VHH binders against Riboflavin biosynthesis protein PYRD, chloroplastic (PYRD). Designs and how they scored, part 43

Target 1, 366 residues: Riboflavin biosynthesis protein PYRD, chloroplastic (PYRD), of Zea mays (Maize) (b6trh4)
Amino acid sequence: PRLAAGALSGRCQAQAAGDLDDAHYMRRCVELARKAAGHTSPNPMVGCVIVRDGRVVGEGFHPKAGQPHAEVFALRDAGNLAENATAYVSLEPCNHYGRTPPCTEALINAKVKEVVVGMTDPNPIVASKGIEKLQGAGISVRVGVEEALCRKLNEAYIHRMLTGKAFATLRATLSMNGIITNQIGKGADQSGGYYSQLMKEYDGVIISSDLAKMSALPLSREAGTNQPLCIIIAQGESSRLHIPSLSQEHASRAIVLADSPVTVEPAGVEVAVFRQIDLESILQLLAQRGLCSVLVDFREAGESFASLLNDFQEDKLVQKVVVEVLPFWLASDGLSNLAFGGSQSFPLKNLELRDVNGSVLLEGYV
Short names: E, the ipSAE of ESMFold2; O, the ipSAE of ESMFold2 at other seeds; V2, 0.75 times the mean of E and O plus 0.25 times the DockQ between their complexes.

## First folded at step 19 (VHH; framework vhh_5j56_2)

Design ab3 (from aa6 with E28P; at its last fold request DockQ between E and O 0.35; V2 from the best seeds 0.00; counts 0 for: pae E 4.1 > 2, unsure alone 63.4 < 65)
Fold by ESMFold2 at other seeds, look of step 21:
Structure ab3 (fold): chain B 366 residues (1-366), chain A 127 residues (1-127)
Amino acid sequence: as target 1 above (366 residues)
Amino acid sequence: QVQLVESGGGLVQPGGSLRLSCVASGSPGFTFSSYAIGWFRQAPGKEREGLSGIYSSGDSSTYYSDSVKGRFTISRDNAKNTVYLQMNSLKPEDTAVYYCAAGIYYEDMYSFPFDYWGQGTQVTVSS
């Protein structure tokens, strides 16, 4: 039997050549943006690619808060070749003045003929205003190319901008027989391991005071990483808390959230006291400090730490779950589980799975 | 910590006007002029809608959504730590709880955040 035109074998559907070109260049913007993972918060990760006559003539990404935007770097790289070119950018160009002119004016002054945008600005007050400025100057604008990919890249930034709360991921490790363990998989905390990568990618990590007293604080072993802020939950703690793995020189890497006044060693560690500690208030406080993302590291946790996760799905407080399953069957005289979230069951969305040195890492959305 | 308090809501006839105020306060060293302010509204059963924003002391530092452009005007008085929303030509569909929101703005930001929110003030436009 002969196959119809447009089929190669089975379900082979190619996009039109123009759509594939747009997607290709936008995916390059995302690749560029990811080079700054762990370095841009509270700013998003943004990439920009300038194309003329089917060739990339300039590229840039936003490397760090306090540095120029992606479009500025891409336009500098392109020079005069930006004239009559198409600029691809993963996030809508900014249209506000500060120390430098907005990116919309930079693109207009470079005389680009077309701008292709991955996603609009998540800020609902300024959304589309950059696009409108470009269109008003006679520049053609296309929107929504690889939008899902661009949104996933900045899911934490978007969440913070829309809700005023940090994006939260729950991380736990289980044995094959469902027992919670405070040990993580072999090599996970070494350079290149998934835990080390998470510490690079998240702005903060929430742990119990019990873990802080007994173990080294979580850190990334990736080169050049800004370490996450360690948020230590001290509920029912005595008037004194000693964090043995933290030097006074690095006191700024930790904050203690307590339900009563506590003196922390080493000196210089910030302490915030709440009448009642709840996850919603924590996530809001962290967003106000400029953190877009927080990992709730459910390792060696007591009953009070687990209670932070009560009703997390109903209250929409956790967006993502990451579970490591170790290839071990642990002996236990009792039951251990991650039982929280009230009486209702729900499926996780967009499940992904990968093998990490003989363990399985599962990721899904609440 | 920054606190925001809205006022000026109430009942109004279609075609009427209201002026909302958002007063900000903070810890010692708080500098209101470093904050961007946005106005939002939410009607029962509907998504929260962004209306207007003001991010700096410059002449061109304001934004308006299409739904309110030409009818609403945002302004700020940094000496009084206050942002105003003047609402003219009000329609029944403007009925909602109105919120102000704020976040610190720095010049290399891609956008201005909404990290602090007021409690809201009810606006009702009866036909």
Scores: ipSAE 0.422, ipTM 0.764, lowest interface PAE 2.6, mean pLDDT 85
Fold by ESMFold2, look of step 19:
Structure ab3 (fold): chain B 366 residues (1-366), chain A 127 residues (1-127)
Amino acid sequence: as target 1 above (366 residues)
Amino acid sequence: QVQLVESGGGLVQPGGSLRLSCVASGSPGFTFSSYAIGWFRQAPGKEREGLSGIYSSGDSSTYYSDSVKGRFTISRDNAKNTVYLQMNSLKPEDTAVYYCAAGIYYEDMYSFPFDYWGQGTQVTVSS
């Protein structure tokens, strides 16, 4: 490492070079990629930064499925300054040939001297093949800079690519004395609130038909968002479902999964009928539709909706749990609340918490 | 929606060969050439391993894991909705259930997905 000594009385100084610079530029790639949060599915969020002589000469990110990759934008931004530069990219460059050349070829043609990769492609068949292509062309490649951050950025994409199922997060609200409540914290659904931000970040939200009948459908109030697909679980023998908050021009924002034929108002809402509705089948169906992530919003849950979550840790059907704890002590009704995960106990991993407008938001991984 | 059926598995001696087939079918309007296909295997007690893939862009667009490169060859016949895996120089370590998997691939994707899976075919390499 590089050390620069400088001292005032009572202070210790250290300087790291190289690795710290790499981490800085890779974190910038992640920042750029997040500008497209909620817009790239079924594609991942990817950022690219091109550095020459210690300065950024080009930046790019993948803005939306159907648009160029991050490397293309970054190389266009750098122009001829990409020659002999270092390209930082949060995900291994693609090496797929088609009507347009792959990103590996674009980097080779720009004559970059080095590529720094945050994480390899999660697809086990193609992992490292982009890196090998670059190395075969004489480009130096380093892998794994800020890898944990890059993996977290695309955890849902990775999960879908490895399992063929959407990444699932369970969200619930508790009182301080542990009673499940159907209300969310004050201001949480306003712009900047945690619930509004969750709705921006997930491709879909799974709700009960009771919630859909009684409340506005979940949506984000963040500017410029794609709203999540609302997946409404309709179980029972009603032949009719009315969604009062959904207008006909926005019918494509919802799909109803039912265990028997049902007529939905407004017209134009898709209905899929299953003999049995189970969480695994739902997650597979949503992945096949290009959704990488879904939030299970546990509100107005009857017995049948709650049963989807029995032993959700088995077969890794739910990866993440988000629990809001309200600053209220609710009166006991003497009844059991929904048990998450059924008959098994297990610890959560990587538990984090934050204060959100007087409530506590807890999250952890299964 | 998309269904995949593997065939061609069986018992073979070390050094032998097998050819696996993966036949795809789908709803009306199904176009096989729009799908990338991968081959995977899983031995008892081990994690699923990706072996080879072929995407719909370009006829020579193939990938191989290091464990099978030079021994296995993937190919596709779009007229028959079929992908093949020719497995040569088989070893006891190749004993596993072999799966094909598919997903729609188009040129702006970063990788090819595996949203549809077959039921698998057993390959056993033993003397």
Scores: ipSAE 0.522, ipTM 0.803, lowest interface PAE 1.7, mean pLDDT 86
ESMFold2 (binder alone), look of step 19: mean pLDDT 79; pTM 0.809
ESMFold2 at other seeds, look of step 19: ipSAE 0.026; ipTM 0.457
ESMFold2, look of step 21: ipSAE 0.154; ipTM 0.632
ESMFold2 (binder alone), look of step 21: mean pLDDT 78; pTM 0.800
ESMFold2, fold request of step 24: ipSAE 0.123, 0.168, 0.291; ipTM 0.595, 0.599, 0.691
ESMFold2 (binder alone), fold request of step 24: mean pLDDT 79, 79, 79; pTM 0.801, 0.801, 0.801
ESMFold2 at other seeds, fold request of step 24: ipSAE 0.318, 0.227, 0.097; ipTM 0.685, 0.619, 0.507

Design ab4 (from aa6 with F112Y F114W; at its last look DockQ between E and O 0.16; V2 from the best seeds 0.00; counts 0 for: pae E 15.6 > 2, unsure alone 63.1 < 65, placed apart)
Fold by ESMFold2 at other seeds, look of step 19:
Structure ab4 (fold): chain B 366 residues (1-366), chain A 127 residues (1-127)
Amino acid sequence: as target 1 above (366 residues)
Amino acid sequence: QVQLVESGGGLVQPGGSLRLSCVASGSEGFTFSSYAIGWFRQAPGKEREGLSGIYSSGDSSTYYSDSVKGRFTISRDNAKNTVYLQMNSLKPEDTAVYYCAAGIYYEDMYSYPWDYWGQGTQVTVSS
């Protein structure tokens, strides 16, 4: 019997030196791209490494929207050494003009010999067009090196490009005996904790009005972070909502989505009223406001908020689930309090787990 | 705040031609030339397919998928807030609902998110 999950096959991974070199350089592209985590939305995270005669001669990454692309920085870093070099890029170089010429032209003008691409452009209109431009100029192009890693890096961007909707992750905390709790794991919301890192990685966080009334609004404590927009769902509430942890000067950090008129304290918090609130409408609205990723933080959920998530697997409204399991066995209120539900069971894909400061964090895809 | 309306669909014989129009409108201050427009189609039971795109007036590049290259031509008339898709040499496999979509530029963007979609127009190719 072979080892379960994570076991290597009987083959040595030192096969084919060229394959290992390509994978090495592409992983470096991904490492470089991650330096801009939380800063590039709505743009993807992209890295570029220029290699000549087995030596890295230039590196770059896209630092944030409105700044040059990764290829531009890498080519500037390489200078004249880019000629006859191989350029590794985690995402297909762009081939459209904005205020500046596209990256395909920059690579062609630098006379690189070869371009190695981690993944094609997920935009269905322009997919492979950058590759075709490079090939038409006589540049050799290889595609798909570390493709899974490159796709995971930009899963939210890919989802938005393919669907026009934000990538949604459902986060919940459970006790060991399956009771949903509002208390997250020790240190999770501090710098370096998984919750703080999630707040850095997501453009918005969706919470219940009950949580907003009872707790500090979610924030990242990572250095240099663009904070997520807090999206507060107010269904069937009274005409007034108090958010005690939010100051008026920071009112722009939150928006309230309600099914009836509501007056929010502090003043200045945007309120949008819908005839009926459903998850699909929320995700479409958030994408139209420029959000590529949202986290649904399932805490202090009343029945109305919980019902928002019934059958969330249908129509692929949620792509990922993150569950933290605390090392506690809580007093049970009966079977109806063991987990939140839906009408149908379904498996999760690509399940992963890790230890996070004494708790277990589980991640899987719908 | 941006609305797209497709028209020009209908029934056509194999080998025939149709011209689709996508007319855009928006709230006060709307600037059509700032948007890239893409054409997509979806046949029953199939995934939506990207066909062609034309970018803003500052970047008027056009793109075509392999399935339509040489047969379809995209063009835009910014004075009329309209993008056209001229479809020639139509085949039964071109039968689908055709959609236009709009994406606004971002500073030094990698691609256009297609945030605004029309309701679609039916094209049927049969004799």
Scores: ipSAE 0.195, ipTM 0.611, lowest interface PAE 4.8, mean pLDDT 84
Fold by ESMFold2, look of step 19:
Structure ab4 (fold): chain B 366 residues (1-366), chain A 127 residues (1-127)
Amino acid sequence: as target 1 above (366 residues)
Amino acid sequence: QVQLVESGGGLVQPGGSLRLSCVASGSEGFTFSSYAIGWFRQAPGKEREGLSGIYSSGDSSTYYSDSVKGRFTISRDNAKNTVYLQMNSLKPEDTAVYYCAAGIYYEDMYSYPWDYWGQGTQVTVSS
């Protein structure tokens, strides 16, 4: 029998409707938070919705690093209607003074009746401290509404908090017959396309020097966005590297990581030389430079760049994989040329897909 | 690689003063002024406590916990890659190992990970 629907009584349906109300408001928090995508790093994206008598009376999100938190904006929007209201927030309210007063204090002073939290603070030392402060002030707190959605929203922030390392995603494009290609799907790099949106969501993008020499550097075409730092990996490069799509006035948008000295055109592009370039060393350097999230854009299939990724699943170097499958079949000499290989097999977790303008975009976790 | 070294700890009587120093060094490309610096302490059997922090832009952005506000003063000298903690009116409960920590961009002592930690310097306040 059908347990979820066919066996439910009126009490079960009423409870399910109440749960849907909480989920609805929390999903609104996530929608609000996403308005700041690409603008909050190193801060998490947070949304807050204040509900009184079944109506939204205030909304807010954290718009930019250095600005007030979502709760402050939502409380300002609600005004005196926040008293005895329920506050929905996607991340546990902070309970420490820093550049701004703690959000727990703001919620307490507004006399909210209840706070509903999507996820606890990922820092285990302070996790639940904001919740405990609210409870100690007589505010009812519920935790875990749409928690998976809230965690996915801030997966890079969580990873950075727990490990001190940048969250890394590997992006590749495949033909239908499994050959990695240098192309991206039709329109993917235009405003609204998935590639343009990815470039908004990451602090940095790692590409091969071969890609940099032959194609435009990755950028977002979303309006008003911060562009990712372009990290160009030059392995076995000659003494010169010309980046034709990069103008001298924009030299600060790129850095070259090389295994030997190289002169870069245009002038002003930072060059760092390593004896050995490996993914761990790259990710460590980028974290030290303040990047919370990086995308490895595997469009050029050169062997030296591919070898960088041989063991990317080890030691939590890469957390996520994004693969676009294009609707065409590439010519091949046979089975030996059909697939990008690796040294170890492993399953991907939490696979999701969507249709993107005639291609399929797949994502999953290592 | 960023290294932090604390100094200036020692034994002092209640009501006394000490000045701790945290000197930072790093490889080529290290920019000390880009780091926020925090002071923490840990007494035996207690959780590590965040005491004071100074934002990467200098003295205008500082934080003090309630336990030390008015008694401790944080400052930085970016030319010497050094952060100081002036500790006045010391009490026996200030006895702990004191650590400095560095993070790239942070709003407060606890919202973001501190990337680098010193080895600590002992402060003992006893009569």
Scores: ipSAE 0.000, ipTM 0.319, lowest interface PAE 15.6, mean pLDDT 82
ESMFold2 (binder alone), look of step 19: mean pLDDT 79; pTM 0.807

Design ab5 (from aa6 with F112I F114W; at its last look DockQ between E and O 0.70; V2 from the best seeds 0.00; counts 0 for: pae E 5.5 > 2)
Fold by ESMFold2 at other seeds, look of step 19:
Structure ab5 (fold): chain B 366 residues (1-366), chain A 127 residues (1-127)
Amino acid sequence: as target 1 above (366 residues)
Amino acid sequence: QVQLVESGGGLVQPGGSLRLSCVASGSEGFTFSSYAIGWFRQAPGKEREGLSGIYSSGDSSTYYSDSVKGRFTISRDNAKNTVYLQMNSLKPEDTAVYYCAAGIYYEDMYSIPWDYWGQGTQVTVSS
């Protein structure tokens, strides 16, 4: 049984302001925030949308570390129309004083009626303090709208804030019959390809010294990208490392982590020497340098490089896995175990898959 | 690049008090006043818990978790590169390893990245 066409249409349109509208505006915040992907570290990506009488009257996003917060741009855009409006923000407004008033005070002074927050501040010491300030000023606050989306947007930032280590994604390529290979899929490193997108989204990429000697260093082909820092792991007997794809003018794009003194060509590439190279220490060092995220690109990985991953699940050192399965069946000498990483079996969480130019890309959480 | 050393832990009876200290040092150009300091704790088998933070030398710059608010007081002496955690009315559930952490804070930052950690000091509250 069908309702009259006019009544059905009118009811659907008239009630669009409920939970569906909250999700819509929060998704717009995430969309705005993503415009700054690859540019905000060590700060998160944040968006803000101000809505009055069912209409967007202001919007903004945080474009770069050292620039104003998303709420500031959105309030400037809305002007006096922010009064009695609802402000949607993907991350809890800050409540700390500095040269400028905190975002909580800016929202209070603009006399917004309600604030809708995607996720609370990940800093456990100040979490919910911005929300409490707003509520204490008589502003209605709703929390958790599209929270999973907001958390995924800033998963690396959250991880760094909670652990003091960079968020790590392990990337590998498999043949259809499960053999680890050094290839990446056709077109993956071109503009729009998944590998190019990863290089835009990650602050750094960890590679073996063999890869650095044999191939061009990982780069994004996306327009306007800040290229990731290449972290080259050098364990071995050689006192010399030549990186043929790296020019001296771009020496700052790479750092070499070595277990013994090594002379790197070209000149100007930073070298850090460790008595013991392990993934935990690498992730801590990179976080201290302001990197929120790193990709461990498992290519040309000998036993030394693979050993970084021996207990990555138990030690919680890798949060995400990205596997590209190529449409090839590689020869093998029968049943052989070519696995790496981990001493225990575990299921991956939240598995997603995509077709990428004839390959299958699998993504899951540890 | 920044080093943190906690001290002042030990065994104490329920209802007692302890004062923890966190002394910071760094390379040339180290400016302690540019760092926020936080206190955390971790009991066996549990995740780290954030307790208190101090971003600058004013009341509006101090923060407390609900589990310790009213019992613990954080304070800062920039001349000595030291942050203190005064812990009063201690309970057996306060037993843990206590860590200080530091993060540089910037104009227009969203939150403090706790990038530097001390080694921890044990606090045990029992009869």
Scores: ipSAE 0.240, ipTM 0.636, lowest interface PAE 3.9, mean pLDDT 85
Fold by ESMFold2, look of step 19:
Structure ab5 (fold): chain B 366 residues (1-366), chain A 127 residues (1-127)
Amino acid sequence: as target 1 above (366 residues)
Amino acid sequence: QVQLVESGGGLVQPGGSLRLSCVASGSEGFTFSSYAIGWFRQAPGKEREGLSGIYSSGDSSTYYSDSVKGRFTISRDNAKNTVYLQMNSLKPEDTAVYYCAAGIYYEDMYSIPWDYWGQGTQVTVSS
């Protein structure tokens, strides 16, 4: 038999309100986690919120590799109020031991009543082990609240964990009439601009040697940013490469990947020589060096740099594409085509658009 | 550069045992003890399954999936740059290609990035 309409409506709304409360607190976890954007690699961004009697009694986030996990900070903040509270965490609490007990034991010892998890650990060997430990100690666990948001927050980390390769985004700028341009949109590379934000969010940026010779190396103008490693592709270069915008004091900001020996100015810039440079090898190397994410900045691209992208979709080497469309019509001598691209058409997934200082920023997934 | 080579696979009857080994090697400066090693398997037409892991130092942290807990034992011999998977009470559903993988484990990390993979060794459980 059907419940009375008022009772059914009340129960549905109370459960929906409870679900909205869960979503609210999990979104707060994500907001907290984002405070560490650009600082946690190779670790994920994680936030934790402790709630008791409808009030936040503790908050924390993981600020960078080498520091405590989000749950530790949140439990310290909550103190005794963590007892019988609900802990919201954007990623499954760790269950591994080191010099300090794992986050599962910290939550158990604090006697939390319930843990709400945004996403499980992407590592297939340990996935759900933290959840199982908590449940075995009598703690109620709910999983999957705002899961899509939590996964998007750490898409690069997840990609590296599952594939052993860096997450790669291709960035290019087009005129309104579809011509690839080396220009960045007005204000995009200034504080608050999308390009400056990308430089904050990515562990590395791959550029051509021509860009390195002709322009300042990409950097973020956001305050307090760890700058991305600049990966300079030097194929078919002469015996020397001069990077005018890079001082010797900042030589560690760049690495040159070359197909033959090259002398780099300034001194101290690391040079790696390969017999054959291809995008797959680059992405594997960068992951092995601890980078979870790289941006391929398609500017001043000669034929050899463009050739890195010829078949990127076939091997799933690039996961995301970001295209800036500028509000002007470039003059051209004849019909212009995109200078790089795969040999086969394919749709992009999850396309999103936004207005960026009078241009359009498009992004989608391969 | 890290290279992993699995061995010890073969045909075994249900209820039997096998011991797999994973030998690691690397370029100058390679330190095996800084790597966590995991074992995975993949049957034809199925997704890869994580089985067991052993973290950087000896037997200090070992992990097992529920499908193998109590039957499989992971161990490592740092002098030989080798990790072993002792598989007991084998069942037909254990038939698969078994892979080892390695990743640098940091004590402050949330999980292990499995950046290096072996080529695999076949295990077949049938009469």
Scores: ipSAE 0.131, ipTM 0.572, lowest interface PAE 5.5, mean pLDDT 84
ESMFold2 (binder alone), look of step 19: mean pLDDT 81; pTM 0.827

